# VH-VL binders against q9umr5: the designs that were tried, part 6

Target 1, 268 residues: q9umr5
Amino acid sequence: SYKPVIVVHGLFDSSYSFRHLLEYINETHPGTVVTVLDLFDGRESLRPLWEQVQGFREAVVPIMAKAPQGVHLICYSQGGLVCRALLSVMDDHNVDSFISLSSPQMGQYGDTDYLKWLFPTSMRSNLYRICYSPWGQEFSICNYWHDPHHDDLYLNASSFLALINGERDHPNATVWRKNFLRVGHLVLIGGPDDGVITPWQSSFFGFYDANETVLEMEEQLVYLRDSFGLKTLLARGAIVRCPMAGISHTAWHSNRTLYETCIEPWLS

## First folded at step 5 (VH-VL)

Design q36
Fold by OpenDDE, look of step 7:
Structure q36 (fold): chain C 268 residues (1-268), chain A 123 residues (1-123), chain B 112 residues (1-112)
Amino acid sequence: as target 1 above (268 residues)
Amino acid sequence: QVQLVQSGAEVKKPGSSVKVSCKASGGTFSDYAISWVRQAPGQGLEYLGYIIPIFGTANYNEKFKGRVTITADKSTSTAYMELSSLRSEDTAVYYCARTQYDILTGYSDHDYWGQGTMVTVSS
Amino acid sequence: DVVMTQSPLSLPVTLGQPASISCRSSQSLVYSDGNTFLNWFQQRPGQSPRRLIYKVSNRDSGVPDRFSGSGSGTDFTLKISRVEAEDVGVYYCMQGTHWPYTFGQGTKLEIK
């Protein structure tokens, strides 16, 4: 039998968004038990990410317990960060494939529709004033806001991304790294036509330097220092990078070609 | 269906304040931003400001900064616009309008409007 | 502030004939994510404004297909393929890209 699949949605999302994905999984892997976690939907997805991590943890623990052979995670957009954190704090997870579906794994620094919604009068260049305040960190978007021009503020104020990345020292860094390294495969999916994740390379742990030049994963300090295990995972062949062009952000979970190419191979 | 119902007409003296309410129904109030726009008799539309109830933050047109205050009560799904130091030129119909965001359809601004509240400033 | 300039300001139209309203912005309305937040509103006599078009060319639900929006950057157009009696009112363009959001002067559509 196929291992259970757990799906975690993104910002302002719900289980309904994954109806096509469920269809594809059912067609190609009949009998697979797929659970789309209906937690922190809609506006609740703006709750602090650590709160979300706790909620999702409570939901996945029973599922994992019933699947001693392991489970697969498909985590979309913001959900990918939630899942990464989840795997970092869980010392007993049994995740085989962690599929990060167009997630801002290295953070977000871009003007998008959702940004305009949340901060209609703010440009990305000024969002640091809000996001790196105590008030700003109460919102999920700010938990992974990564301003390359205010790295000091990011490192000091980010209550989520900087911690799970091990960019700021904390007492759990070693343990979190150990826990995350329990994953069988890390499947990174994203593409240049996403239109939301900015830069799109963030889905592959690439990100801007101080000049807004995009650097790849292997050039990032988190990789070089192996702060949460990226270098180790890469070395043992556990990282899969699956870029795809021509897919907008809201289509990653509904594109059949993407599913067959980047998701299906890791659901066995 | 989404509806915005505003408070009734107001007659005010110069120098006084007026507070108009806008009650939302048919949706989740916290998921929206409420904007305020006014229209003087026979004139066009002028933007005053908006509030995002989720955050409790408001933005104002600088033209009215210092005189306009926008608030929201999530428990009653009601937004308020208060304009102080009223002048004759503040005589207008004041509208509230809704803005929302959906992951499928994206940003949708001012898709629903209240019926308007006439505010008359006269000595 | 971004100035929205509509033309014409008065639009007398014969029933069944087409109508066209122009809206020009003093700045590009293209947002950083590539979207253009240009709306068209209809205000019938004695009524609240009603959004007809959003993001340049998208019709709201219930809006007849005889209404269409087009344009890019700073130049936008609302077209009515065949004017009906119920179309009488004032039409406004609005930009939602730059704060503060601003409206055009309005175009009064009347039946000849």
Scores: ipSAE 0.025, ipTM 0.607, lowest interface PAE 5.2, mean pLDDT 92

Design r17
Fold by OpenDDE, look of step 7:
Structure r17 (fold): chain C 268 residues (1-268), chain A 121 residues (1-121), chain B 112 residues (1-112)
Amino acid sequence: as target 1 above (268 residues)
Amino acid sequence: QVQLVQSGAEVKKPGSSVKVSCKASGGTFSDYAISWVRQAPGQGLEYLGYIIPIFGTANYNEKFKGRVTITADKSTSTAYMELSSLRSEDTAVYYCARVEYDSSGYLFDYWGQGTMVTVSS
Amino acid sequence: DVVMTQSPLSLPVTLGQPASISCRSSQSLVYSDGNTYLNWFQQRPGQSPRRLIYKVSNRDSGVPDRFSGSGSGTDFTLKISRVEAEDVGVYYCMQGTHWPYTFGQGTKLEIK
């Protein structure tokens, strides 16, 4: 039998968005129990990410308990950050494959057309004024806003991403790293034509330096310091990078070719 | 100078709803939070919630159990606070307020003149 | 929720004399960025509140230097070096670190 699959949606999303993914899984892995968690849908996805982590934790714990052989996580967009944090705070999770589906794993610093409807009168260069404040951090978008030109503000004010990355010292860093390292495989999916995740390499833990030059995962301090276990996971062959061109952000969960190439191999 | 001008006094029956407006002028509207605070007669200040207009959603004080709705119209630089299922204890002056950010940080706050809402049978 | 406790609640003061108001929070108001988002507001009779102090000790524009804020963590103080007639009103401390933001009960300053 196949391990259960748990799906976590992204910003302004709902379970309905994953109807094609469910179909693909059912066709290729008949009998798989797939649960799309219907929490924090729509505008509620703007709630603080730690609040979301707690809510999703309460939902996944019973599922994991019924699956002693393990489960797979498919986490889309913002959901990928929620899942990474979830795996960091859970000392008893049994996740085999963590599939990060076009997630801003290293943060977001972009004002693409997709984001402009949310921020129609704001430029990305000024969002730090909002996001790196207590009132801004009450919104999920700000929890992973990563301004490369205001790194000090990010490191100090980010109440979510900087912590799960271990970029700022905190008393749970060692334990979170240990917990996250329980994952069997980390499958990173994204691509250059995403149009939302900025830079798109964030889905692979790449990100801008102070000159907005994109550096790869292996060049990031979080990797070099192994602050939450990326270096260790890579060393044990547990990281899979699956880039794909020609896929827009809203199509990652509905593209058959992407499913067969990047998702299906890790559901067995 | 930033100015916040609120709508006029309201008299409402219990169980009804009230919607107060707050129009901002003299500065940027969308990039700042608009807060709503109320003060019952002879009492202290209570925070209802705030909205960041560019996010299109508000953060609410859970004490109000979903009775408060805060919205913003960026085209008119106006924020709104709607309180439903009104009770006598909702009788208060309702204030909108905005904090302005400059290069030195979170420096200034601006308050509306207040809107008296009276709930009586 | 963070509870803000002011003391005293009533403060009669002679003109020209100093005044001091205490504010205590039920938990630390230090935010992750190292700042402490503790504010002091003045509300004169019949007027809207006006912020005097932000981040513990910073005066807003137009606030006389006879007003000063101090403190750290959970204990904060507003001081008026020489009380003037225009200082009559209610003073509130407010924390902006933890949602929901909360105010103290208020301290009513009156002239003896």
Scores: ipSAE 0.685, ipTM 0.862, lowest interface PAE 0.9, mean pLDDT 93

Design r18
Fold by OpenDDE, look of step 7:
Structure r18 (fold): chain C 268 residues (1-268), chain A 121 residues (1-121), chain B 112 residues (1-112)
Amino acid sequence: as target 1 above (268 residues)
Amino acid sequence: QVQLVQSGAEVKKPGSSVKVSCKASGGTFSDYAISWVRQAPGQGLEYLGYIIPIFGTANYNEKFKGRVTITADKSTSTAYMELSSLRSEDTAVYYCARLDYGEYDSGMDVWGQGTMVTVSS
Amino acid sequence: DVVMTQSPLSLPVTLGQPASISCRSSQSLVYSDGNTYLNWFQQRPGQSPRRLIYKVSNRDSGVPDRFSGSGSGTDFTLKISRVEAEDVGVYYCMQGTHWPYTFGQGTKLEIK
């Protein structure tokens, strides 16, 4: 039998967004128990990410307990960060494949139409003024806002991303790294035509330097320092990178070709 | 100079709803967050929640169990606080206050004049 | 929630004499950015609250220098070097570090 699949949605999403994904999984892997977690839907997805992590943890623990052979995680967009944090705080998770589906794993610094909808009167260059305040950090979007021009503020004020990345020292860094390294495979999915994740390479742990030049995962300090285990995972062949062009942000979970190429191989 | 002007006093029956407005002038509305604080007669200050207009959503004190709704209209530079299922203990002066993000800390450096809401049978 | 405890709750003061108000938080108010978001507000009779101090020790514009804030972590103090008649009112400490934000009980300053 196939291992159970747990799906975590993104910002402003609901379980309905994954109807096509469920269809694909059922067709190609019949009998798979797929659970799309219906938590923090819609506007509730703006709740602090640590709060979401706790809620999702409560939901996945029983599922994992009933699946001693392991489970697969498919985590979309913001959900990918929630899942990474979840795997960091859980010392007993049994995740075989962690599929990060177009997630801003290294943060967000975009000025896209999507962001304009969220922040219609603010430029990305000014969001640091909000996001790195205590009141700003009460919103999920700010928990992974990564301003390359205000690195000091990011490192000090980010209450989520900087911590799970191990970019700021904290007493749980070693344990979180150990926990995260329990994952069998880290499958990173994203692409240049996403239009929301900015830069799109963030889905592969790439990100801007101070000149807004995109550096790859292997050039990032979190990799070089192996702060949360990326270097170790890569060394053991546990990281899979699956870039795909021609896919918009809202289509990652509904594109059949993407599913067959990047998701299906890791559901066995 | 930023000023906050609130709507007038309200008298409401228990179980009804009240909506108080707070109009900002003298600055860019989108550059501020708006907080709501209330003060029962002879009592201290209680934080209800705040809204960041550009986010389009608010953060609420869970103590009010979903009875508070804070909204903002950027076109009129006005924030609103609606309190539903009113009780006698909701009788208070309700204040809006500015949260200035950027150079200033936790804000609340500018306050409205307050709106008295009386809940009585 | 973070509990803010002020002392004293009533503060009778002779004109021209100094006054001191203590505020204690149930947990540290130091935020990850290194700042401590502790504010002091003054509320004169029949008026809206007015912020006097932000981030422990910074005076707002127009606030007389006879007002000063100090402290760290969980213990904070507002001092008035020379109390004036216009200083009559209730003073509140407030933390803006942890949601939900919370106020102290208030300290009523009166002239003897």
Scores: ipSAE 0.570, ipTM 0.826, lowest interface PAE 1.1, mean pLDDT 93

Design r22
Fold by OpenDDE, second read of step 6:
Structure r22 (fold): chain C 268 residues (1-268), chain A 121 residues (1-121), chain B 112 residues (1-112)
Amino acid sequence: as target 1 above (268 residues)
Amino acid sequence: QVQLVQSGAEVKKPGSSVKVSCKASGGTFSDYAISWVRQAPGQGLEYLGYIIPIFGTANYNEKFKGRVTITADKSTSTAYMELSSLRSEDTAVYYCARTDWEYSSGAFDIWGQGTMVTVSS
Amino acid sequence: DVVMTQSPLSLPVTLGQPASISCRSSQSLVYSDGNTYLNWFQQRPGQSPRRLIYKVSNRDSGVPDRFSGSGSGTDFTLKISRVEAEDVGVYYCMQGTHWPYTFGQGTKLEIK
């Protein structure tokens, strides 16, 4: 039998978005118990990410308990950050494959059309005013806003990403790293034609430097310092990078080729 | 100069709902956060919640969660506070107030004139 | 929730004399960004509240320099160097660091 699959959705999303993914999993891995967690849907996805982590934790614990052989996580977009945090805070998770599906793992610094409707009068260069305040940090999108031009504000004001990354010291850093390293495989999926995740390399833990030059995962301080275990995971062959072009952000969970190439191999 | 103008006084029965408006003028509505605070007669200030209009959703004081709904219409630069299942203890002056991101003060630099809501049977 | 405790709750003052209001928070109001989001408001009789001080010690535009804010961490003070008749009203401290944001009980300043 196949290990259960737990699916976590993204910003302004719901379980309905994963209907095709469910179909693909059913076709290729018949009998797989797939649970798409219907929590924090739509506007509720703007709730603070730590709140979401707690909610999703409560939902996944029973599922994991019933699957002693392990489970797979498929976490889309913002959900990928939720899942990473989830795996960091859970000292007893049994996740075999953590599939990060086009997630801004190193944060977001973009104002694409997808986000412009949300920020019609604001530019990405000015969002730090909102996001790096107590007011802004009560919203999920600000929890992983990563302004490369205001790194000091990011490091100090980010109440989520900077912490799970271990970029700011905190008393749980060592434990969170240990917990996250329990994952069997970290499957990173994303692509240059995403159009939302900015930069798209964020899905692979790449990100802008102060000059907005994109650096790869191996050049990031979080990797170099192994602050949450990326270097360790890579060293033991536990990180899989699956880039794919020609896929828009809203199509990652519904593209058959993507599924077969990047997702299916890890559902055994 | 930015001003916040609120709707007029309301008299409601217990169990009903009230919706108070707060219209901003003289500035860019989308660049602000609008907070709602109430004050019962002779009492202090109590925070209800706030909305960041560009985000389109509000953050609520859990004490009022489930009963208070804060919305914003960017096209009219108007924020709304709706309180349902009204009780006598909800009788208060309700204020809207602005937070300007430019100064990141974390609080209210401009206030509305207040809206008296009376809940009585 | 963070509890804001003001002292005194009633403050009778003679015209021309100084006044001082204390505000204590149940936990530090220093945010991760290093700022302390402590504010002082004045509410004159029959009026809306008016912000006087933001971030502990910054005076809003139009606020007389006889008003000053100070403090750090959990202890804050609003001072009026020379009380005037127009200063009659209730003063509130407010923290904007920890959600949900909370106010002190208020201090009623009256002229003796």
Scores: ipSAE 0.746, ipTM 0.876, lowest interface PAE 0.9, mean pLDDT 94

Design r39
Fold by OpenDDE, second read of step 6:
Structure r39 (fold): chain C 268 residues (1-268), chain A 122 residues (1-122), chain B 112 residues (1-112)
Amino acid sequence: as target 1 above (268 residues)
Amino acid sequence: QVQLVQSGAEVKKPGSSVKVSCKASGGTFSSYAISWVRQAPGQGLEYLGYIIPIFGTANYNEKFKGRVTITADKSTSTAYMELSSLRSEDTAVYYCARVDYDSSEYYPFDPWGQGTMVTVSS
Amino acid sequence: DVVMTQSPLSLPVTLGQPASISCRSSQSLVYSDGNTYLNWFQQRPGQSPRRLIYKVSNRDSGVPDRFSGSGSGTDFTLKISRVEAEDVGVYYCMQGTHWPYTFGQGTKLEIK
């Protein structure tokens, strides 16, 4: 039998968004028990990410307990960060494949149409003012806002991303790294035509430097320092990068070609 | 200059709901956070929650979670605070206040509304 | 929740004399960014609250320099160098570091 699949949705999302993915999984891997976690849907997805991590943890623990051979995680967009944090805090998870589906793993610093909808009167260059305050950190989007022009502020004020990245020292850094390294495979999916994740390379742990030049994963301090295990995972062949062009952000979970190429191989 | 004008006094029965409005004028509503604070007669201040209108959702004091709903209408520059399942202990002056995060690293906590007296009595 | 404890709760003062209000927090108010989000509010009789001090020691616009804030970590003080008649009211400390944000009990300043 196939290992159970747990799906975590993204910002302003719900389980309904994954109806096509469920269909694909059922078709190609019949009998697979797929659970799309219906937590923090819609506007509730703006709740602090740590709160979400706890909620999702409570939901996945029973599923994992019933699957001693392991489970697969498919985590979309913001959900990818939730899942990474989840795997960092759980010392007993049994995740075989962690599929990060177009997630801003290295943060977000975009001013796309998607963000303009959220911030109609603000530019991305000014969001640090609210996001790096106690006020803003109570909202998920600010938990992974990564302003390259205010890196010090990010490192100090980010209550989520900077911590799970090990960019700021904290007492649990070593343990979280150990926990995260329990994952069998880290499958990173994203693409240049996403239109939301900014830069799109964030899905592959790439990100802007101070000049807004995109650096690759291997150039990031988190990799070089192996702060949460990326270097170790890469060394053991546990990181899979699956870039795909021509896919918009809202289509990652519904594109059949993407599923067959980047997701399906890791569900068996 | 930004002003906050709140709706008028309310008298409610226990178990009912009240919805207080806070209309902002003279500024960019989308660049504010609107906080709600209440004060029972002769008592101190209590923070209910706040909304960042551009985010479209509020952060609530867990003490009131499930009973308080804070919303914002950007088209009318109006924030709302609804409190359900009213109790006598909910009798208080309810204030809205602006936090301007669009300023530099200074977050003005100004202005405040004039307050709305909500009386809960059988 | 963070408990804010003010002292004294009642503060009778002679005009022209100094006043001091203490505020203690149940935990450190230092945020990750290094700032301490401790505010002082003034509420005159029959009026809405008004912030006087932000981040421990910074005066809001229009606040007279006779008001000063100090402190760190968990202990904070609001001082009025020379109390004036217009200073009558209730003063609240407020922490904005940990959600939910909380106020002290208030200190009622009156003229003797």
Scores: ipSAE 0.726, ipTM 0.871, lowest interface PAE 0.9, mean pLDDT 94

Design r44
Fold by OpenDDE, look of step 7:
Structure r44 (fold): chain C 268 residues (1-268), chain A 122 residues (1-122), chain B 112 residues (1-112)
Amino acid sequence: as target 1 above (268 residues)
Amino acid sequence: QVQLVQSGAEVKKPGSSVKVSCKASGGTFSSYAISWVRQAPGQGLEYLGYIIPIFGTANYNEKFKGRVTITADKSTSTAYMELSSLRSEDTAVYYCARVDYTEFGSYGMDVWGQGTMVTVSS
Amino acid sequence: DVVMTQSPLSLPVTLGQPASISCRSSQSLVYSDGNTYLNWFQQRPGQSPRRLIYKVSNRDSGVPDRFSGSGSGTDFTLKISRVEAEDVGVYYCMQGTHWPYTFGQGTKLEIK
């Protein structure tokens, strides 16, 4: 039998968004128990990410307990960060494949149409003013806002991303790294035509430097320092990178070709 | 100069709901957060929650157990605070206040409304 | 929740004399950005609260220089160098570092 699949949605999403994905999984892996977690839907997805991590943890623990052979995680967009944090705080998770589906793994610094929809009267360059304050950090989108021009504020004020990345020292860094390294495979999915994740390379742990030049995963300090285990995972062949062009952000979970190429191989 | 003008006094029965408005003028509404604070007669100040209009959602004090709903209409530069399942203990003056998180970095309520008295009685 | 404790709760003062109000927090109010989000508010009788001080020691525009804020970590003080009749009212400290934000009990300043 196939291992159970747990799906975590993204910002402003719900379980309904994954109806096509469920269909694809059922067709190619009949009998698979797929659970789309219906937590923090819609506007509730703006709740602090640590709160979401706790809620999702409570939901996945019983599923994992019933699946001693392991489970697969498919985590979309913001959900990918939630899942990474979840795997970092759980010392007993049994995740085989962690599929990060177009997630801002290294943060977000975009001025896209999506961002404009969220912030119609706020520019990307000014969001640091709110996001790195106590006020802004109560909202999920600020928990992974990564302003390359205000790195000091990011490193110090980010209450989520900087911590799970191990970019700021904290007493749980070693343990979180150990926990995260329990994952069998880290499958990173994203692409240049996403239109929301900015830069799109963030889905592959790439990100802007101070000049807004995109650096790859291997050039990031979190990799070089192996702060949460990326270097170790890569060394043991546990990281899979699956870039795909021609897919918009809201289509990653509904594209059949993407599913067959990047998701299906890791559900066995 | 930014001004906040609140709606008039309300008298409500227990179990009902009240919705107070706070209209902002003299500035860019979307550049501010709006906080709501209440003060029972002869008592201190209590923080209810705040909204960042550009985010479209609010942060609430859990003490109110989901009875408070804060919304904002950017088109009218108006914030709203709705309190449901009213109790006598909810009798208070309710204030809206502006939070500046942009130019001055004060991150505090530097401009206040005139207050709205809400009386809950049988 | 962070508990803010003011002292004294009642403060009778002679005109022209100095006044001092203490505010203590149950935990540090230093935020990760290095700022301390401690505010002082004045509420005159029958009026809305007015912010006097933000981030421990910064006076708002229009606030007389006879008002000053100081402190760090968990201990903060509002001082009035020379109390005037218009200073009568209740003063509140407030922390904006930890959600939910909380106020002190208030200090009622009266003229002897």
Scores: ipSAE 0.533, ipTM 0.816, lowest interface PAE 1.3, mean pLDDT 93

Design r5
Fold by OpenDDE, second read of step 6:
Structure r5 (fold): chain C 268 residues (1-268), chain A 122 residues (1-122), chain B 112 residues (1-112)
Amino acid sequence: as target 1 above (268 residues)
Amino acid sequence: QVQLVQSGAEVKKPGSSVKVSCKASGGTFSDYAISWVRQAPGQGLEYLGYIIPIFGTANYNEKFKGRVTITADKSTSTAYMELSSLRSEDTAVYYCARTEYDILSGYYMDVWGQGTMVTVSS
Amino acid sequence: DVVMTQSPLSLPVTLGQPASISCRSSQSLVYSDGNTYLNWFQQRPGQSPRRLIYKVSNRDSGVPDRFSGSGSGTDFTLKISRVEAEDVGVYYCMQGTHWPYTFGQGTKLEIK
């Protein structure tokens, strides 16, 4: 039998978005128990990410307990950050494949149509004024806002991303790294035509430097310092990078070609 | 000069709901967070929650979670606070307050509304 | 929740004399960014609260220089160098570092 699959949705999302993914999984891996977690849907996805991590943890623990052979995680967009944090705080998770589906793993600094909808009167360059405050950090989008022009504010004020990245020292850094390294495979999926994740390379732990030049994962301090285990995972062959062009952000979970190429191989 | 004007006094029965409005003028509504604070007669201040209009959702004091709903209408530059399942203990003056988005200045609630008295009685 | 404790709760003062209000928090109000989001509000009788001080020691526009804020970590003080009649009212400290934000009990300043 196939290992159970747990799906975590993204910002302003719900379980309904994954109906096609469920269909694909059922077709290619019949009998797979797929659970799309219907927590923090819609506007509730703006709740602090740590709160979400706790909620999702409560939901996945019983699923994992019933699957001693292991489970697969498919985590979409913001959900990918939730899942990474989840795996960091759980010392007993049994995740075989962690599939990060177009997630801003290294943060977001975008000014796309999607963000303009959310921030119609604000510019990307000014969002730090909101996000790097105590009241801003009570919202998920600010938890992974990564302003390359205000790196000091990010490092000091980010209550989520900077911590799970090990970019700011904290007493749980070593343990979180150990926990995260329990994952069998880290499958990173994203692409240049996403239109939301900015830069799109964030899905692969790439990100802007101070000049907004995109650096690759291997050039990031979190990798070089192996702060949460990326270097170790890469060294053991546990990181899979699956870039794909021609896919918009809202289509990652519903594209059959993407599923067959980047997701399906890791569900067996 | 930003001003906040709140709706008028309310008298409600226990178990009912009240919705107070806070209209902002003299600035760009989307550039502010709106906080709600209440004050029972002769008592101190209690923080209910706040909304960042551009985010479209509010952060609530857990003490009131499930009973308080804070919303914002950007088209009318108006924030709302609705409190349900009213109790006598909810009798208070309810204030809205504005915070400009500036972490460097630290402008927490620098402009306040005039307050709205809500009386809950049988 | 962070508990804010003010002292005294009642403060009778002679006109022209100085006044001091203490505010203590149950935990440090220093945020990860290094700022301390401690505010002082004044509420005159029959009026809405008015912010006097933000981030411990910064006066709002229009606030007389006889008002000053100081402190760090968990201990904060609001001082009035020479009390005037218009200073009558209740003063509140407020922390904006830890959610949910909380106020002190208030200090009622009266003229003797």
Scores: ipSAE 0.673, ipTM 0.858, lowest interface PAE 1.0, mean pLDDT 93

